# Designs tried in a protein design chat: miniprotein binders against F-box protein At3g56470. Part 14

Target 1, 367 residues: F-box protein At3g56470, of Arabidopsis thaliana (Mouse-ear cress) (q9lxz3)
Amino acid sequence: MVTRRRSKKKKKTKRKKQSSKEKEKYQTFINLPCDLLQLVISRLPLKDNIRASAVCKTWHEACVSLRVIHTSPWLIYFSKTDDSYELYDPSMQKNCNLHFPELSGFRVCYSKDGWLLMYNPNSYQLLFFNPFTRDCVPMPTLWMAYDQRMAFSCAPTSTSCLLFTVTSVTWNYITIKTYFANAKEWKTSVFKNRLQRNFNTFEQIVFSNGVFYCLTNTGCLALFDPSLNYWNVLPGRPPKRPGSNGCFMTEHQGEIFLIYMYRHMNPTVLKLDLTSFEWAERKTLGGLTIYASALSSESRAEQQKQSGIWNCLCLSVFHGFKRTCIYYKVDEESEVCFKWKKQNPYENIWIMPPLNLIDLPLFDHRI
Short names: E, the ipSAE of ESMFold2; O, the ipSAE of OpenDDE; V2, 0.75 times the mean of E and O plus 0.25 times the DockQ between their complexes.

## First folded at step 8 (miniprotein)

Design s34W (from G23 with E34W)
Fold by ESMFold2-Fast, scan of step 8:
Structure s34W (fold): chain B 367 residues (1-367), chain A 97 residues (1-97)
Amino acid sequence: as target 1 above (367 residues)
Amino acid sequence: SKVKITIRVEVTGDPEELEEFWKKIYELVEELAWKLGVEVEIYVTIDGKRLEIWVEVKAEGDPEKVRELAERIKELVEKIAKEMGLEVEIEVKVEEK
C-alpha cells in the first residue's frame, strides 16, 4: 500500500542504468597504460573486477586494491521447496540462478565474511558453505529448535572462528553452546535468566569487538563475551512504535545499528551508545549503506555524498514474482512503500563476496 | 561495605551424571539465595567429561548473610556429590571492601 509521504519517487531500486561498454573495453585492451588501467578497472562491477584480476599480476593488484573500497554485498534467495538458489548482485542489477545439491535439506542460519552457516533439521548436521568457491566445512552435529538462532564470529578458515547459540531458555537459566574451530566438543555454559519477562526468544545476533550482541523479541539486548565466558543483559530497551513487523541489527566498525520495519510507516533507525548502553534514533547513517535481512545484515561505508547509496538502507523484498531490493535514504526519508509478506516462498540473506578470488567457478558454471 | 564470595566447584564424570549434578545444584542454590534474600550469580561450564560451577554471592549491607549462604552452598555441593558418587574440588575466594 502506498503511504501519504511525498518522498516515494524511488519505486524501483535499479533506476540507474549501468554502462554496457565496460566489458567490451576490458576484453579489447589488456595492455593499457597505468592511468587508463585504473580508470577502466574502477568502473567494473565486482564480477568483472574478479575476472579482470585473473588476467595478470598488474591487473590482479589493481583489482584487489579497488575491491577493498568498492565491494558491495550480494543477496541470496533460497527456495523452500527445492535446492534452487538465486544470487543477486545489486551493483550489476543482475541475477544468477544456481543449483547446490550439497545443500539439499539444509536451511540458512547466518552469513558472515563470505560464508553461510547451514543447518539440516532432519540430520542435525551443521555446515559452513562458501557459495563463491563451493567450499564446505562440516561442524559437529547439534540439535536446534525451529526458532533457535545461531551465529559465528568470522570465516571458518580462521582458527579464531567461534560458533554461538542459545539452546534453551527456562524461567531460571539460559543455556549457551559455543564451538571453537580447534575444539573436539561443543562447550556448554549456563547463566541466570535475567530475560525472564515474556518468555524471551532471540531475533537478531551480531558479533562486534569480540562480543556477541543478542536482541530478543521483547527488545532486551544481551551480550556474551566468549573470552571471559561472561553473559550480561543491558538495562535499556530500544523505543519502537506499535505494529512493527520486523527488525534488523547490524554492526559497522564497532557501532551497532537497529532498524524497525513497519507496514505503513517509515523505518525507525536506532544506534546503540556503547558508553551509556542507550538507544538513540538517527536521521542519518553518516554515509553508511546497510544491507538488511532477517538472519544477518551487512554494511558498507560510502565516502561520496553524491553517491546514490549514501545513507541508505537496502532491503531484500519479494513482490509479485520479482525478487528485488528497496533503497531507503535515511536523511531524505525517500522510499517505496514496504510491506513484509509472510507468504514469501524464499528465505534470503546478504553475503559479502571474498576479496581474494583469482577465478570465478560460480560465474562460469552453466545452469 | 560490599562483600563478594566466589565459590568454584570442579568435577569430572560421565556427562549424564554431570548434567544431573549441576541442575540439582542450580535449583537448590537459587532456592537458598531467595530464602536468605541474597543475590547470586551461577555459572556452569561443561567441556567433555569436566564440569565447572562458579557461584558469586553478593550483598550490600549484610555480609553475615553472604557468608552464611556461601557456607551452606559448600555443604550442599559436598552432600550431593557424595550422594552421586562424584569427587569434587571446591575453592572459595572472599573479597571484602
Scores: ipSAE 0.191, ipTM 0.684, lowest interface PAE 3.9, mean pLDDT 73

Design s46L (from G23 with I46L)
Fold by ESMFold2-Fast, scan of step 8:
Structure s46L (fold): chain B 367 residues (1-367), chain A 97 residues (1-97)
Amino acid sequence: as target 1 above (367 residues)
Amino acid sequence: SKVKITIRVEVTGDPEELEEFWKKIYELVEELAEKLGVEVEIYVTLDGKRLEIWVEVKAEGDPEKVRELAERIKELVEKIAKEMGLEVEIEVKVEEK
């Protein structure tokens, strides 16, 4: 106990010195070492990531504050052939190819908290997949239509993880299916259809403050509260210009944002007032950067105005567009295109890499 | 005056039979509500082998139609349950404002 206390005290003193060095590096705006480490580690399979954590932990501790500040979402492109996946880091403007044979036959449905929700339309199998650890968590089977959307509340490693989908919309009712972590089977809930009767489809689902916000193709917003088993269609419509070619909804720190895209004019950025449930147009994001794709979105608060991604929309391919990554500066109404590629909008998704890859457990070396 | 009647139906059984049961009840209750010109809200929860159906019947200025619809809904639920060999528990709550 005495020998161990002396060793730990020496390490604590060393960590305090590393924290001071991290602050010094941050003040000089030297981000390259932490960004490089993040890029290298995030490209390694789980086994090699664990090895890297054992070797590089001391160096990573020197850069923890820089990594926390500068972690950005990555864009994943899915190939239907060869189990090939392309990862793109917009902060480094780098890509790499990975092979995930465990995802053969699966399509992506949703992304949240570093996890992907994958669906096999031939077997009806649902699978949570973490591309950074390669962990798999299978879920009970469920038949899904091609245009059906599914979302989840948080990482499947949590007992509070909830899967959510709307399975049927008839003229008189809506059917919702949910699956709570560790449940035996899916729960079905049926509610009166209060949406427009012209066969609205759901395009966007986000989870915020305990509820699922569901946006239809006509701009109707519905919410599902799983704790109350309550469904409500919110009043109001987003004020948008005619001829929108796509929309993206995202959540950041309890706030809901909606982006309408146009072929020949600047995007409309809207924020939901949670007290009135009215949409208000925004001309600035106050340093927020939104990463949007057809199936999911990510966001972060950028603190450096000199950053190329400050107050920016980072967009993947969507209907009517052929480019794979577009930075749109909201306050400057300017666009920078980083990639050209023919891609299905439902075969790419943004994902947030973990901050502490080097802290992975040693017993996972074989997974 | 406003009258609100809530009918709660609880059934235990095979999930596929319970799905057929609530779909029949949903369609028939909506038909009865339309014929009587009364507003209904139907809520269904199926969790494993347990089914719950909630029917709220509401009207302003015509409380007799609300009572008539509630009674017919109860009779309908009992009839369909008997035809399908299901044992149902029905609770009726009346609130007047």
Scores: ipSAE 0.462, ipTM 0.816, lowest interface PAE 2.4, mean pLDDT 72

Design s54F (from G20 with R54F)
Fold by ESMFold2-Fast, scan of step 8:
Structure s54F (fold): chain B 367 residues (1-367), chain A 97 residues (1-97)
Amino acid sequence: as target 1 above (367 residues)
Amino acid sequence: SKVKITIRVEVTGDPEELEEFWKKIYELVEELAEKLGVEVEIYVTIDGKRLEIFVEVKAEGDPEKVRELAERIKELVEKIAKEMGLEVEIEVKVEEK
């Protein structure tokens, strides 16, 4: 949504009192005609829509139908000091505070299909974590460098789930480690190094159509195909502009996009041609909305041109001591910024909430 | 004319020994390829206690240099495996066009 609203300081909430107020509120509307009910609930944020779905069967059906069409990714912020976590719904400008003691000492590495990949640098422990169910799936330990990136292909509930990372780069070879769900150990693969001499780190990794695309800090794009155990460095490079203060790579239905952010000029969007491996600048997203952060991204196709998020970039960036979420309309070249007065957290990532949240611990917690 | 030779090496052993083994092979194969002016692609996979090295040797012009390099790589692999107490299986495939 295009808006100039600013996030307010978080409320101190007592769930038991709030639940009583919510029941009273919901009972007031139980006898509304179906069309008016849908009009009312279409104005509710996702959290309230989920609570409203518990009122009765008619409300449940109406709420679920709206969630199927209008569910957007949420932004999760990780507190450095108090093991608290903050979820932000950018479409409705709503926040939710959470506490996950099981993640104490962990940092976030990647997000995909509603799951987070978490790493503890002191214990070398890796685990998948679902913040909506609180399910944990531990994995064999792996030492990771501070600037090392890791990605996975899909939810760990699938037998096709594959973890991927590049563990070392030497002048003549690179070392890749992969882990399939239910494997006993990590698999190591070594390939000839075809990267630039000044290569330092991989910054962005996305999974698309069975392969991992890896972008380096020098703009080299590499491809890893786990089915063929094949690594290649692609010849094309995105044009770079001096003064960029952020670079985000995202995938949508087989298409790869690259976004450059600037402090004093509009962001640029590039799309990869998968046959030539050349980048081309885009002036429209054809209704696509991209949610991007440094560690991971999410994308959604918007069906209605009248939607405030049609052709929009939703970017999580840091400006001084404030969290900033930027909504940028690509075709209109217009921007709306949302800033929190709270100091910027150490890390943030986009995550897709599930369609049915009514029975999940996220909405049963007392804050 | 072009000639392509593929060498596949399989070794079973302790992961730490397998890592030492493939690093030695990788370094020495690259040195030999440079001395003979032949292009090589080396792929290494370690899965548990099993190591696989895949070497693809290509040259245009003198096919004898490609055959010489492949022979020397085979001898090198067998020598280092024996020195480290590892049993190795080597498969060589030759294609000419």
Scores: ipSAE 0.235, ipTM 0.716, lowest interface PAE 3.9, mean pLDDT 73

Design t1 (from G23 with D47E G48N K49G R50K)
Fold by ESMFold2-Fast, scan of step 8:
Structure t1 (fold): chain B 367 residues (1-367), chain A 97 residues (1-97)
Amino acid sequence: as target 1 above (367 residues)
Amino acid sequence: SKVKITIRVEVTGDPEELEEFWKKIYELVEELAEKLGVEVEIYVTIENGKLEIWVEVKAEGDPEKVRELAERIKELVEKIAKEMGLEVEIEVKVEEK
């Protein structure tokens, strides 16, 4: 097999540079100068950017490049009373109503890489659902407590996808269940409970560099390494003010952030030192924008200082019958003068849309 | 710390029976460890119809208590396995300093 691959590699080094100068001239006549093209395209709303990408290869590349830089997470709302869903794009301030009968009886557990993890407490069924393509990937059944948290490492289309859940039902032990995409059954691992109190519940889970980071309601941080099947509880506690009524943990390019919310005080923003495993308070996100929701959070590096979302914490809110977003600027240390209520994790979650939305089922529903 | 004993238990069977088995072992081992003042570390895995229990027994300065607990744990595992009709494989490793 190695001899055949070497032969194939040499055959792939084709000489494609027999340029026809006349064809290159036609491509030049279609193209605007790069700076002017970027300026024109940057003024288009997302739907027009998507349509503009169909004009020619140069416009397609420019449009996709802008989507990579400027695409923001979307907010999905789940109805408690029916099988209706609302998808909200904060950049266009538009929502669309969706109906997924295939998700009847399911609740959302986690969001990552454009996929939702859904659980049905009556049937014990788990499935991955992509709301942009409507693809479903069913998983083996698993019994879970109502407020038990789950996470996954990456999209289920990857062979490296790993499902993870952890519970501390007793004083005696921690139970971890994992499922790899090609496994026959869930794997159960039991470890001695080293948490300080039996009232510890897991609130936030993030995956980073092959490890699941699990935060409890009391601020205990635990690590699970699935490759070593190793569980460890860290001794440090995040510094926070009394009376926190919400927390959000997120991962961005190997860095882990923790935000504590208060009803009448500015949030506490913390970053984990991966060498010492100590939390350090931060006054800036360094241009990062965090889209916070109770079950999982999204993040992106914002390049435009003039953007309303530069260096911000973005929170979903409900006011009257309108669902919208509040942006809190971390570096300006502006006072948060609002009454913060802990949100039900089944009411909303942030999700990253795909870069190319052309001819996807959800795109037509937005018209 | 003068003596460390590791007990490894392997069992194959029905998932519900394996769960009942390790829960009983875990509870009773913790009770015995508390009575003897010996520290134990218990680790359990269940994968593909196979249960594996690891029990590490260690004491600060009394090797006799460590050996007593390990013997009682082995007896307990064999007793419960017999009562549940399970075939168990037990491996014991002793490390003296």
Scores: ipSAE 0.497, ipTM 0.834, lowest interface PAE 2.2, mean pLDDT 73

Design t2 (from G23 with G48N K49G)
Fold by ESMFold2-Fast, scan of step 8:
Structure t2 (fold): chain B 367 residues (1-367), chain A 97 residues (1-97)
Amino acid sequence: as target 1 above (367 residues)
Amino acid sequence: SKVKITIRVEVTGDPEELEEFWKKIYELVEELAEKLGVEVEIYVTIDNGRLEIWVEVKAEGDPEKVRELAERIKELVEKIAKEMGLEVEIEVKVEEK
């Protein structure tokens, strides 16, 4: 059983009986060549890597560097029956069972920067939750429809954190609700409805460079700029073939990608041209791995082309009775696309683990 | 022969009253614009018990219809505000050609 351990170490009595020879050995150990140090710490699991980063600045830099290279998003599965949570680390192929009583009655809305946005449909409570620290940040109540999407701009620990949702779409107008950190109440903004058809619902929301990009079930892309309180609908439509089985939109370093999944055809990969606001079909992800889930997705730039996850989609699947994931290589035609099935959007989400020195509660064994 | 008129309405009050107010204004302004064949852009903001309605009225080649619609919108806002017991501030800006 591994439990979350915060730093509370007894101060050792400072009696130095170090000889000059022992001081030399300590200095040699601390001043290992960079290549050798990286080889040693690359063999440490994440928990030990975090602990090793506390030794000195050189080890800290090497450990953080390796975490930047090797840390992947983790997949959280939400149980309907017992408020239990299953966390899957695809890099280690390990599952951890978690219990978060503070999330009883909540469903997930969005994931970004290591934080989950959770909603309770019975109480109308909104809650930011960090599963790695168990920190909670409650937000003002808001009534949300079951299929309503909500996103946020960055971690709630930032004063620039903004909550965003579209609360209604009528034939005349759309209603947007936003909440800025430390505001007294939700802000309402109403704009003319320029979306095609009155049955448009939003499926995907991403935040990039100060703007929320919102994709509808009909393929309309809308932009919301909270600094200008500006809403616009792009005239172009992403090219998609009939019979799409699901879609995923993600942001990576200012670039926006959209993937359409099909049962009997290869996925369509699209990238938004931010100058023209036109979608352009791509045959690769440019070395990215996209960790795709219905409410939000994570992405990671791969360092090596030899990596089996270069230009891949990582998708949640069922293999027998086990929840796991598959890597679908975008630049190759593969039958693996027929193994993926559209999931309930509230049953799983990708989350990025932190790079800081805090021990993680993920290894707590619940009995 | 191009005219653009911007009407800004500010109201403070209870959230439920403000919601009822802007919904009535929105519906009626759209109806008037359709009847007169004038293009309108409406946006509404509610923040901290303060409602702001922004109406932009424009038309190419028919400045008289733009002026007529703007005046009728102003009258409509004042009428509904009075009926609901709300105090409104209305600002009108005219840009010609």
Scores: ipSAE 0.370, ipTM 0.787, lowest interface PAE 2.9, mean pLDDT 76

## First folded at step 9 (miniprotein)

Design G40 (from G20 with Y26W I46L D47E G48N K49G R50K; at its last read DockQ between E and O 0.90; V2 from the best seeds 0.72)
Fold by OpenDDE base, last read:
Structure G40 (fold): chain B 367 residues (1-367), chain A 97 residues (1-97)
Amino acid sequence: as target 1 above (367 residues)
Amino acid sequence: SKVKITIRVEVTGDPEELEEFWKKIWELVEELAEKLGVEVEIYVTLENGKLEIRVEVKAEGDPEKVRELAERIKELVEKIAKEMGLEVEIEVKVEEK
């Protein structure tokens, strides 16, 4: 009888020592100096960053702070044949197929702050759509031309969300329509046309510091201030080299960038001087990565050259069977001649993922 | 002397009628300004079934032409508003510098 009691005591002591060593290993990781914690977290993929944010309050704060800096835009592709959508994460090189029956017959107009502006050309319906939450925010109908551009200022969850479009340009006047979130109707503002006679269309619209900047296909930049109800054509003309086949305009921290694409030349980068309203050519993106799409473009500042995604233009490309993106380095040392082909503007757009992507049902696919 | 006249027109009505109204007024004001050789700047705002038309008339050297244009604009606005069955309020501000 005495031999069975000694074996049970040895098993309990081994389990307590294993549990104490696991607790000690966990405690040693929690007490990383803030600088080392930031260095570790900055190297974590978004998935691992979000998992790391659940470890403790200090890790949560560090993970959230570094996550905001390093969240890569996602590329959404719109099928031409069905109501299928493909989300591409460039950081993970993963595709997710989505189906949104609620968007049947809709096309994309703009992307900002994780929201899409969607338009149905048959019903003239406009809505905000969040592809991550499937939230829809309807708005008053508006007829839009096929080449008409529209932009919005921020997420429609903000009361400061403003929609902007130029609905018509005649010889004498320009008609601007604006819509504030939760307004009943569109506001129409009409101004004397100060655009050059060779006006065709607005190709790019960005919102920066409370104003909409609108670039024409001829390189005229116009500004609309909704707070002042003011419209003006800016004096500056972007230096455009011959043979440009498209452009991308983006905003980053109040700065406006214009990238001209060429068929036989490297992209040119222009930065707007907000004092003179003149465009200065830049040889580099100044440490930015620009995620470029025809309707809207996203920008990110990388803090560390270690990602290899420094001074990059990220573009949607179709490699026969897979929709992907490519990173084109816009640097003085870039010998890479990139041949860009103009795509259908409504085929893809960059979208910002929410910070809490893992909690979204979209990623609950047990694959 | 620099004379600046600001004509502010407020109109209430159906959005389609208001769009027709401001377009007619725009064309007529530009035609009158051209005939008189006066510079005009027109601003239109339409929001919540309310139309605001602001006409800024600027002339250097001939204050009489500016006054004549302002009177004719007022008369035209009143006439077109009446023809369309629209309620109109007109404010005329004269600034001499």
Scores: ipSAE 0.700, ipTM 0.898, lowest interface PAE 0.4, mean pLDDT 82
Fold by ESMFold2, fold request of step 13:
Structure G40 (fold): chain B 367 residues (1-367), chain A 97 residues (1-97)
Amino acid sequence: as target 1 above (367 residues)
Amino acid sequence: SKVKITIRVEVTGDPEELEEFWKKIWELVEELAEKLGVEVEIYVTLENGKLEIRVEVKAEGDPEKVRELAERIKELVEKIAKEMGLEVEIEVKVEEK
């Protein structure tokens, strides 16, 4: 181990008395009883947890174990003018400023499984990017309109990864493009347009149980089943009160949730009935927290009620000139409608960090 | 009596040329189906330089109109493919209940 070599090098100091005293202190510290070690580790900020995990095998296992218990989605902010990015972990109140020159000229499309799908509107390049490992997986080029949305089904490291977008909506047909990882080219599929005869754009796309659910700006829900090459517009519209200024949609364990934001009232929470395809308004998210962003959202089930992070909507906001987030408890009256304002959809997105951060290049773990 | 007819058209070519082809077929098939009072469903896929157009003619209604529409669609596809210099493979499946 490198840590063991570093410890042995301390004994070669010309001041043997001081080196011997340091070795004795180091040995005492590393041999702490398990209960004391767990208590110390549980109180470390993430940066210090990662550094502590490099001490020895027993510390590594303890740090990783306790780290997983507290992992939540992070909010990533994209700079408009350079390649700087800010990652914010709201559960531990930590931020990290990063520089990703490989993303120069790209905008975000979607986030899932710890990966970002990025698009360069000038070169038509598509790129999967993992901000935690800096891994890049290029995809075939595709021209996309400015407001065109694109989603993917799972991490690009899987042969099951599928990209999906609606490229055209005309009065008589809808054109869909899909791409499976390792395919030669994009597949085009065309279906009769069964949306109401308005000019519709798709605002929200989620993948759940093998299908893409697509919500239009007019509240129509469509689904695409890639295994059947099947497209249909589903019945029912989500109840939407006047004055809505935003919406978010996400999936959790096969359930589809839709949140409408309003300028002058509390957000509404809707759940899709997968049998009738009708929307039902909910008074609560139960044990869920939804981390909402315009292009894609994350959800997490809280394990303990005393954590205070359950039945919440987590939103990106500005506090003064700082970018941060707020937690809105769904069953409480709040000022969220006055604090939250619709933001540029490409400005930020939630992303799930990996369960083990110790071997990632973003964090200083080398000793 | 009910008749279900499925017409499958396969064409190989350049994506831009195939796009012009399926758009023209789509428009003309819908126009013909409206004139005959028969409902159709049209599906298009384009992948790896191969175009597939699938036209499903609803089995509900007058079976003579359904057969007439299917034959006219086949003739229309063959005519347009010839005009565009495309080789087309057409399969017609007829099912009666």
Scores: ipSAE 0.636, ipTM 0.883, lowest interface PAE 1.2, mean pLDDT 78
ESMFold2, look of step 9: ipSAE 0.627; ipTM 0.889
ESMFold2 (binder alone), look of step 9: mean pLDDT 76; pTM 0.712
OpenDDE base, look of step 9: ipSAE 0.686; ipTM 0.886
ESMFold2, look of step 11: ipSAE 0.606; ipTM 0.879
ESMFold2 (binder alone), look of step 11: mean pLDDT 77; pTM 0.720
OpenDDE base, look of step 11: ipSAE 0.669; ipTM 0.880
ESMFold2, fold request of step 13: ipSAE 0.622, 0.628; ipTM 0.883, 0.884
ESMFold2 (binder alone), fold request of step 13: mean pLDDT 77, 78, 78; pTM 0.714, 0.724, 0.721
OpenDDE base, fold request of step 13: ipSAE 0.693, 0.686, 0.687; ipTM 0.895, 0.894, 0.894
ESMFold2, last read: ipSAE 0.609, 0.519, 0.626; ipTM 0.877, 0.843, 0.890
ESMFold2 (binder alone), last read: mean pLDDT 78, 77, 77; pTM 0.728, 0.717, 0.718
OpenDDE base, last read: ipSAE 0.697, 0.699; ipTM 0.896, 0.898

